# VHH binders against F-box protein At1g11810, part 8

Target 1, 377 residues: F-box protein At1g11810, of Arabidopsis thaliana (Mouse-ear cress) (q9sa94)
Amino acid sequence: MTTTMSTLPVVLVDEILARVPITSLRSLRSTCKKWEASSKTNLVGGKATARKSSHVGFILIGDKICSMKLDLNGGDDFVDTSVNQVSAFDGFAISQLFHCDGLLFCISNNHYSNYTLMVCNMYLGETRLIQNRSLFESYQNFCSYAFGYDSSKNRNHKILRNNSVSGGYEIYSLKSDSWKDLNVDLEKSIHLWRLGSVSLKGNAYFRVIKVIEEGVWEYNLLCFDFTRESFGKLLSLPFESLGDEGEGIMVISCVRDDHLAVLYQRDTLGIWISTEIEPNKVSWREFLQVDLATLDGFPDVFIAGRFIVDEEKQVVVVFGQETELDLNHGNAFIFGRDGYFTSFTVGDAPPEDFTSYVPSLVSLQIDKTGKRKARDD

## First folded at step 1 (VHH)

Design c3 (framework vhh_ozoralizumab_d1)
Fold by ESMFold2-Fast, scan of step 1:
Structure c3 (fold): chain B 377 residues (1-377), chain A 123 residues (1-123)
Amino acid sequence: as target 1 above (377 residues)
Amino acid sequence: EVQLVESGGGLVQPGGSLRLSCAASGFTFSSYSMYWVRQAPGKGLEWVSEISSSGSTIKYPDSVKGRFTISRDNAKNTLYLQMNSLRPEDTAVYYCARGPKWYSSGYLYMDVRGQGTLVTVSS
């Protein structure tokens, strides 16, 4: 399939263009450049204070992409947060958001109830539309997706798609702008979580459920290697999840773009960070463990959805919801050592995803002669 | 033990309606998202609908959108599927399935604890 809009049906092209204003993408590009400049100043020893820790990125709140800046301060008003909807996507209902190598991969439903796949470079203000190779009809809403790249020169970025019902797999290459079928055999007792995989060092990590027997299952992790185009072996977790049904909540996240973190919530909330992570091997260290029942003022019900680890401050920021009736704002907690915790509100609904901002110079636009627009020679 | 028991299937003419029920026991029903899936004779499993634990988030594939309605009664630990404007291609065994505790969209649980309920659309 091609990324040029001239290969799409005229009606669908007009619909897509109406829903993504180009002027909003230019404004977003300016914002992302400012964030990069701030990050470089902090990294190269500018005038940033040692007491301030800042996290910037994109979050999915309901069906909308928002930019977020989170400042962790050492004094009163420990947290400053700003969340702003990215207007470039106001016409889209975004169902999934993935991040790899400074690129965002977005899945949305468009006007014709067809899935639209997009890869965006927010720093350069570029977007590539990916045409669907074939229809999966009623199965489309529970396809699993993953985003990564192979070990080739200049990194060939790829998207994995599977249908959990049919068992079929296919892979898209940004370099060739084409899909191909994959013959992948995954043990029948292993079920991939439909929403969400985490990209790490070019590979994708999935939360999986391994069915032991009827009504008994456990959490595991599984890696898809985009260079070999195959799954690795099940990766061990640092906690026991086996029970009647694995009643705990498991969330995964990236730390420093080179390590995987896992959160497991039941009666306690535990955070572990990988010390070694490869497609067929993982080792863990405990970062934080909190007994939620002992925290004064903690809500009776809290369901973790996403988290950010701040190793310098030795805290974790956990986003979630206190009850299914509370869908009007996202509650977040900061947990630290010695029973420290505090709360704040992030946005108008519980966050469904979060990805840190990383600038990228990967161009998504080329002309018919192979020359990249706005590229130096 | 966790148990899901489907009922309400039967023979119906094209254009007719049926209401399926799923009685849940052995777990806190109100804490889990739920799914309806179906399997036509000689075919694979097909996703039919999903509903969040509160009932506020509901999703359908295009094949049943506008014809089928999923709902739940957390006080009765029961999941429902109202099927209208039935077509011969809706003929299948219908299963209810349990999803993640807090999220309506996640992995699809392929194992079911009941035998399902047969829906036959024929004249």
Scores: ipSAE 0.011, ipTM 0.340, lowest interface PAE 9.0, mean pLDDT 71

Design c4 (framework vhh_ozoralizumab_d1)
Fold by ESMFold2-Fast, scan of step 1:
Structure c4 (fold): chain B 377 residues (1-377), chain A 121 residues (1-121)
Amino acid sequence: as target 1 above (377 residues)
Amino acid sequence: EVQLVESGGGLVQPGGSLRLSCAASGFTFSSYAMYWVRQAPGKGLEWVSEISWNSGSIKYPDSVKGRFTISRDNAKNTLYLQMNSLRPEDTAVYYCAKDTRYSYGHLFDYRGQGTLVTVSS
């Protein structure tokens, strides 16, 4: 089967551009004339610095991909300015969303028994459907996925997946449009979280559980290096997690496209941002620590799911639910310094994923001889 | 605290039968879809069966369809798997798991050690 590609409406490209942060638009302004023209039009109003507090990305609400623009004003007030369902995915129930280098990787499932894998360039309006290997159909809901790219000049984007039949891993290459088996020696005591790996500078970061002995677990992070096609060493966390047994909630996110952030919720809610992050080394600094019990009007039960860090405003936006059974409302809180907190609701279901978005000119129409196309004879 | 305690595994000859049970606590069992998954020695996790909260939807992969039957007793907070016509390739540790389709869900949607099923002559 040839990879099937669909094109998004041109109007959607301009809508996405209008929601890109001003700082990002300025850095991409000279890439092509269409981008330059659209970027200038979307800077109408001239007060570019006012939009530095805008966060633009894609979010899963229930089983649907939505575009989201969140404006944080004055540090005391915020405005969720836009949440719009992306109609290009009509007819798909999306279970997972990953972002790397301006590309979205989406997993669609139908009651956990039939999976569709797709990579989308929302800016160019391109979608590539990825051929599934038949041996994986019965267990796809238990696969761990990661999205990244190698360090080659034209960046070969890749998808990592565990292979439960062989007990190993496999990797997909966008350049070759093919899967290959990957021999990785992951220690038997290390188990990847199947949901929510994060792409950072071409590598992917996983939440992992290391089993020390029966009933004793340790939460860690693990990097998959898409250039070397191997896992790094276990990375230390800035909080104690030994013996947690899932009582704490751990979430990871990207900050400034070059740092990793971790949120850990138990009796307090803590956020740490990496000061140094490499495949085999990490250092952390505390960003925010909140004792949830001291907040008047805060719900008795809140389960953090996703978060956004705004270092300029010194706040964190945390999406979640008031109980693991509250699937009908997307509750969110903004936490800041000195006991500042406020709340809002996003959509009709808890956000299942959020990824910040930066436009890309990476074409999904690369043939098997991608080197020739990239060099423009 | 969510707990899932699997039982009923053992040694059985090819063609034999076993019934697995999973005792659930720490959550509202009747509100969640439940599933059985297995892990053969040296292999990854494989989905075995799924049952909706009200038993209105039940699914199996072709590898076990017609041989395995999933059921639940919401009044007892218990999940069952009836396994008939067992084959050597069914040898695995069997885990029960609750639906955690959300991205902040734990990798181990199952709790405890699982129950070992060995099919050999």
Scores: ipSAE 0.012, ipTM 0.363, lowest interface PAE 8.6, mean pLDDT 71

Design c5 (framework vhh_ozoralizumab_d1)
Fold by ESMFold2-Fast, scan of step 1:
Structure c5 (fold): chain B 377 residues (1-377), chain A 124 residues (1-124)
Amino acid sequence: as target 1 above (377 residues)
Amino acid sequence: EVQLVESGGGLVQPGGSLRLSCAASGFTFSNYAMYWVRQAPGKGLEWVSEISGSGGSTKYPDSVKGRFTISRDNAKNTLYLQMNSLRPEDTAVYYCATKYFGRPSYYTGAFDIRGQGTLVTVSS
């Protein structure tokens, strides 16, 4: 039977997820504790580690969640990278990865008729499967997602979902383990980029395209406030993008978990970091500007996909593709001051997301009232 | 009302050929680059072909170059993939895809809009 698309029954998918994530998370938790200890040692460490910066976390490479440690050393051996696939998710095609408050929100999408939503606490080794409202959601590619929490006493973590075909918004509450319809008004000329919303201080930030007229648009940012359950005002960017006609690339990232960074690539590569970021207000400072044409040995084609800012080293690590068609190789560049750049390879596919390791003591266990339990740790 | 509907998949022997079709509706088809992407059982999404809105430029990864040909008929709002010299490793669900409306043509990462897919099985 090869002519019919085969999908796993929902009950079998749930059984596999219950077995695989739980059994492998202990090993990953031990690795995460080791990274925390290593980062502390590196920060207070001896002469050899005094100039070292370490970034540890989770990265989406192709359709797989990997653990990553990136060490930025002084001297000729500038980069030391360790990337390991998280075996708890072996056999799952992960299409999206979100991070908020030490929790990961993952979307597995093998077929549109067989997609799974889950929230994971990698530090505690806990996973919660999210109840889908309808098993007939066959157009997952028309949905956008965001992950955050409200400002209530014990932080109620929430997932926003928009189905652009129906035009509807829905919000899931981790506390009640339930979905509700959300009445949200967005100007019809504003289009959310479906992939890669960024969680920051409990709210989610989206790249958006504002259509001015047919074929003419500009980049903006938009915040969804999980406390108010509403979108903020369009947030201004520190660069001009009106009339871009599809030539510029915009990427966003978190810095120190309390600031937003934006990368804009055209003929130059610019990085800006927020000095103030709130749902209805932003201000920016320039971090780095690179003229790509002046870099000896830089590829003719490079498309930025993700980036990490290292403020202490005054560098940015940019992950991307050497061609729009190359999904099988992950190339990365480190850009610094005065034309400094170097390159390295990460994994067998370009990274789609990266989140810093943040331990969380938030239990995903539901009590009899549907509330998360506080742990005595 | 945006919709992509793939057809033409099926069972074929190694060395055989198939032609996939994608019927597009709900948008100005000729203004958007179109893509074929595939997902093998238990594997991730793999990109297999690109064509510009006018049909004037096409691109392929080395794994299918010389064997697969992408084409489009803008008058019929239809995208095609001609697959020749098929191999067992070409077994996958094939998706017709485009980028979200108003997004840059060179967008990287996962495709925003894709259809339900059509299964291609290459086996003896």
Scores: ipSAE 0.006, ipTM 0.255, lowest interface PAE 10.4, mean pLDDT 72

Design c6 (framework vhh_ozoralizumab_d1)
Fold by ESMFold2-Fast, scan of step 1:
Structure c6 (fold): chain B 377 residues (1-377), chain A 124 residues (1-124)
Amino acid sequence: as target 1 above (377 residues)
Amino acid sequence: EVQLVESGGGLVQPGGSLRLSCAASGFTFSSYAMYWVRQAPGKGLEWVSEISGSGGSTKYPDSVKGRFTISRDNAKNTLYLQMNSLRPEDTAVYYCAKDLSEYWEALYGPFDYRGQGTLVTVSS
């Protein structure tokens, strides 16, 4: 059975709607009566009330999905944050979160290794449970996932799954509610990072390691094109990452829904934003460089996770872990120019992911009738 | 850096027994759940057993429950599968597999965390 999930918290609804263009806001308001009543009381126009350095989205803390509002307009040392657990997911332990076209794709793992895949439209309050090919899909934890859509009319949303144990690929289509095997040719020297693919303009971007020779490897990016159902060419990164001496951490994030950002951490922390991003081509500009050794009070061990770029304030907000087994610190760090850094608490466990959110009118209802009537003319 | 090496497969008659072993290295073995999965000729991958990091909980599909027993020795970094009352349909390549961890994948890279497999043939 498809289950209707709870609407977003009312305080978050108004902030999200304030960021929607006024022409799109009319469509959103007319579709959901619950949101329409609240938004018409408090909002004059879509973008008119949006603040430049205010960020809204979802964050994964431990195994729970939370809504987050982050407001950086209060000055350098003041961060206003609101984090609220999304009750619609209270029965689920969430291990991975993906966002594409206003839809959330979630992977849930209960304590008996019973994996559940679901796609949710938080605006419409719709959820679709994805059909498993086998009742014993516990091997799902060895899969890489990506979420996107093709260029067909009304967008066919799709999930790519690569099983690292079997090496095979398969793709799920929301329109057909079915899986199919996919014959994808990747060079044997290319290894996908299993976690944290990013959806961007309908395509998915993976961090990859390219093995050049024994003990020598390089970070690259790889795009999966959901229209062509194939991988593109390796995309170059703006830093050199040959893995011969010491290792860096590479993280990717989406910026402004149309650009990719990359973070590379070693002894410094560098952030670059794409100036052009296509399945087979990328160009970069430097956003920020931070020498971590110059930061007073910065942790001795820090492993960068997902991040948010704020171009108006010229800062980056980085979620990460201060140690591999630290489950007690729910800190995020803000880095800026000239050695500026500060921290704030987002919960009692390390945050694992963040994604910006824009509402969608994409229906998750299954059409069981492949054709209702021949044309009525 | 993560390595899993299976052993103990072979040819056995129906009703017989085999004990598979998996030697693990390159990670903190006791911190991760471990799995046995198999692939029969011409078929997809099938999960056959699971064990928690401490060894305190185990899980099996109905097809092997009561016949197979998963166990681990965390002091020796070794995973085991005791297979009893073997049937022709148990014929498969058996793989040892490690549970997912984003932190460890970030540290060691996105390597295939399955072993190379060990063949079990049940025939008379």
Scores: ipSAE 0.011, ipTM 0.375, lowest interface PAE 9.0, mean pLDDT 73

Design c7 (framework vhh_ozoralizumab_d1)
Fold by ESMFold2-Fast, scan of step 1:
Structure c7 (fold): chain B 377 residues (1-377), chain A 123 residues (1-123)
Amino acid sequence: as target 1 above (377 residues)
Amino acid sequence: EVQLVESGGGLVQPGGSLRLSCAASGFTFDDYAMYWVRQAPGKGLEWVSEISGSGGSTKYPDSVKGRFTISRDNAKNTLYLQMNSLRPEDTAVYYCARSPLEELWSYTGMDVRGQGTLVTVSS
């Protein structure tokens, strides 16, 4: 097995620490910040000069976390991909993956009811196993999860968990290493999607279904504010979904670490990016609209999954499935302007999830007294 | 009018068996995933089992796995829970519940729940 992104950050940290005195954390932070910026933007001399863009993140293929590097190479439409299984998670079957502030939140299960919750800093090589408050872990298949932090200067990273059966909410604080009950009121007609909230600037955004009447519903978005520990108002979407009855597919993703993107697939594949995103307010602009019926050679069956927006190249990379029986191949499609599309192979199984990744120095291991509160790796 | 009516509860000795039924009306039954949930005295709701609209997929928590079996008869609009090797810890009011959306696994919550049927496991 080739060196993976999970081992590469550890090697790079060792190199940086060898060059920077331990007593000079400001220089280390400055170096890491410049390194992060350089890895994301393809900048030369402070300006974008290359016709190449790179995207780095983690992808969930089946039950395994893999690192992914995607290079989009200029006007030749050449695509380079590197996908490598992350060895730090060997022996764990991962069912869900969340990213916030350089930290990965992972849910592992041996069966439907035997769950392990963990937060990892891949850059520092640190892992914290989270004590499960409930003796009835059997609820975790009905739990919606969200990962974020409060807006204080000393960020308190938090996990929201909703048990849809009991209707209860609870919140975990990384700072206190403890769970507490949370009293949250949602209208009975509003249901959080179990799969895949997205973290953005410390808040979490959920896909939400609002039931209008029997067999009639619509998609909406809902923000959970980790500072106020409350939900905002329903946020409007830039497309019509009323009366859809599950015919359309909606996916959300982050853009530029500060904007939300939404993908809606039916007969057309539409991508919109937020121009303003707040807990109680959203505005959208159209990024791309593709009529799938007009694409020559496009698969008869395609179900969109997670996606990456590249505004510089004016394309979107969509992970998805071509057929229900194709469980041995993971393909991704690149859609662009004027009917441009191409495909590439990601792995030997369809991807379940993807999240972009930026390293951070957030520590998981030690309190002010030097006493360990979390389990070591 | 959407209705769910549970039946089949009762008093049973440890190690015994019971079969619960839920009669559904007022909606297209085979379009919806269905659940069994329970509430023990003085405790919160606990998920017991889940079945897809077609009946092709089922899920169970470890607490009942291998002992309980969920099934459905879409021609009769009826949901079942076969409970074997019952334990005192299984004592609860058992509720039949409908998913809020047609065959959608990507959501949480219960749209409609019945009145419940009491199961008491005691010597």
Scores: ipSAE 0.015, ipTM 0.483, lowest interface PAE 7.6, mean pLDDT 73

Design c8 (framework vhh_ozoralizumab_d1)
Fold by ESMFold2-Fast, scan of step 1:
Structure c8 (fold): chain B 377 residues (1-377), chain A 123 residues (1-123)
Amino acid sequence: as target 1 above (377 residues)
Amino acid sequence: EVQLVESGGGLVQPGGSLRLSCAASGFTFSSYGMYWVRQAPGKGLEWVSEISSSGSTIKYPDSVKGRFTISRDNAKNTLYLQMNSLRPEDTAVYYCAREGFDLSYLEYYFDYRGQGTLVTVSS
């Protein structure tokens, strides 16, 4: 049976790290181990007397993978943020970042040449480059991706790829290190959003647009089940978007790796968290509702891009753009109860995608049988 | 209903030329950006060209730049691709595609595509 790093004795973790020496990732592995230790400080012994609202993980800022620590425990109404570019990805322009089971799936594009697909275990310091089977000199923006795993005993991790132009589907298996074609159809009126699928309990959840007629659409949620290798039915959202004609903004995020959160922005910014989430069934509870028009000092134009829910402090951290020309400023807003809001700066550009740090023992080593290259121990 | 119908594909010798057409119906063609994309045998899709709704902004990858020309006739609801100096590696099914309506995050999104037209460059 596979287990997460957080449930293992530290000595076993150190033995695994010693067997897979990646010197270029050494400092990041040390940082990830420290993050695990730090996150366990309030959980060790089962009784935390002081509450900590500290979020650590990976984000995309522009085309760079960065580590981020967000500390909301400031007593002076200050937010302590730390953002550092991950040097292991220097030389790569990263366009998409996915997280599943403590693994990162990254997509890099070298200006109209073949894009690079990679899966990284930052805790073990392992990286697997995935051969681009079907897209040579391809513009990666034609593909939607999802990352998950099946219900097999040791979790076979998989990548779904859908080319929005051809409508074709294919699936990659980490266990076999191979792609296969997948016969999966969606109605032509249903379109997968290319950025923003999230992995949850092994399955992937997509925000989708359903076109009713020209200029009239609605947001829906759709699950891809990696065990059955098929899409579920459209899932109900806790808000109405029909007849929106592009006025509303929908963003999805994971909460504690077992719940889905949805943000919907129009005149009001609403946050809902799932109470039940399965491939063919969802139930929601309201977390926060903010009337943006009543907030003093809030920007006239703001488009929400990504968000983090802090249930302990009852706040949401929202990243977004205030203007089309503000790509050099990474401002974020914190919204809470009774009109509470504040702002802070995160970096030199608005963050895209945030994944909480979760260590993993999943090995990315390729089987040495056949023509595959084996890693030296 | 939205329809995109490609035509003009066929067999051509290396160094030859072909002109592809795409007839659009069921929507206001002049309001949408358009794309040509292709899929070579045994490979995936490759972006070939894009053109804005007015025709003022046109882009190509280096693999076809200087050889292919995208154009549109909004009065006729038709998209064109002029292909010159064709090479064996240009052999593919060519599709026209409509730019999606949800661009609020600057995401490229295709909401409709045609059935494709086959271009074979060989002797």
Scores: ipSAE 0.000, ipTM 0.252, lowest interface PAE 15.1, mean pLDDT 72

Design c9 (framework vhh_ozoralizumab_d1)
Fold by ESMFold2-Fast, scan of step 1:
Structure c9 (fold): chain B 377 residues (1-377), chain A 125 residues (1-125)
Amino acid sequence: as target 1 above (377 residues)
Amino acid sequence: EVQLVESGGGLVQPGGSLRLSCAASGFTFSSYAMYWVRQAPGKGLEWVSEISGSGGSTKYPDSVKGRFTISRDNAKNTLYLQMNSLRPEDTAVYYCARVEYTTYSGKTYIYFDYRGQGTLVTVSS
């Protein structure tokens, strides 16, 4: 069913989506509201040693979207985590998850068959299936995506797609429900990190590789401005990354939905948070620096993936893989000041993404492809 | 400058065999994983095979597994695709592609920074 949804008439697509349990979406909205309320009560001013800190949102574990609540306890060094599979996506194998402005952008069916592109509003219980222009069987493995919106009054939400095989760029508009080709002039020495972008203040930030010479490259950041529909200039990083890809790992994340954070791992794990972030300008401050070699019980091989910064507790939660031999175990690590280090289990597979939950009133209904009734019960 | 030049395509009968070659120049060939991808008439690009820089690891989709073999000769900067038991549905332009990759969230993300002009393979009676 999922492989053919993007090629079906809207009326058939709406019938298929109606089979997705609406009660699961309502349950998730209720759960996220409860988690938000819990998180807000922990936002009380004061440096309390035993204070709890809560993070709530969506996480991709294997090929399933789950809701997650993460409670960070003080004093006793205990972590409580709650992970529940979102039943509304049962039957979908989700390969990528993006968040922008309270909307989720999902890519499903990461097989040798055509994939399905979806934009979901979990608060309103609405889903829009996006017509995929691609006939490429394995094309989804070569596309890079970004999700954002322009500066128009009611925000035109847009999806940027780059096919690294063809080299072309194209952009989708939610308001017009249409794709258009985009002429982008990007230096040949700059390569986008396929499948790796973060939405921030309506724009998308990419980790990019700049090739200096054969076998020599460096990490940089690049912003795509959805209002101008163009890339900005390369943005500087707060660390030295010149070398081969295998010598260091760079990860980016959002903090407070208005700042960018960068994690760089080699023999030390460093985290920096932006003090200014604009399409053509960035400034950084150091948040945390950890010497991994001094940590008892830290695995010999660890590849950082996603991370969450908790500024009040002065810790970072890092999700990643210890080894490909343990693909069915979801370990996470917490790093803090003065050698504070602990670990916990999230699920039965390593988490691939995490996005904070934000309710949205953006309607996904459209007259151009036929009207859908609200699925908010 | 990077250059990839495919050769070895042609007309072949169903059940026949064909060997494609890709001559690489302008880069350290052994430092890069390489792909064969194909595009059938009126269709999009399809991944056909993958080989690591050392040649120690290979991958194939189910559509060609057991029939196609990717290999490389790093001393000669050449990539090969041995195609056996060819079927009419294997008719396509075959491209040699250089792969750049990076690690993120424990996953390897791949992208093609260079591909050749292609070589046509036609399987018909």
Scores: ipSAE 0.000, ipTM 0.255, lowest interface PAE 14.1, mean pLDDT 71

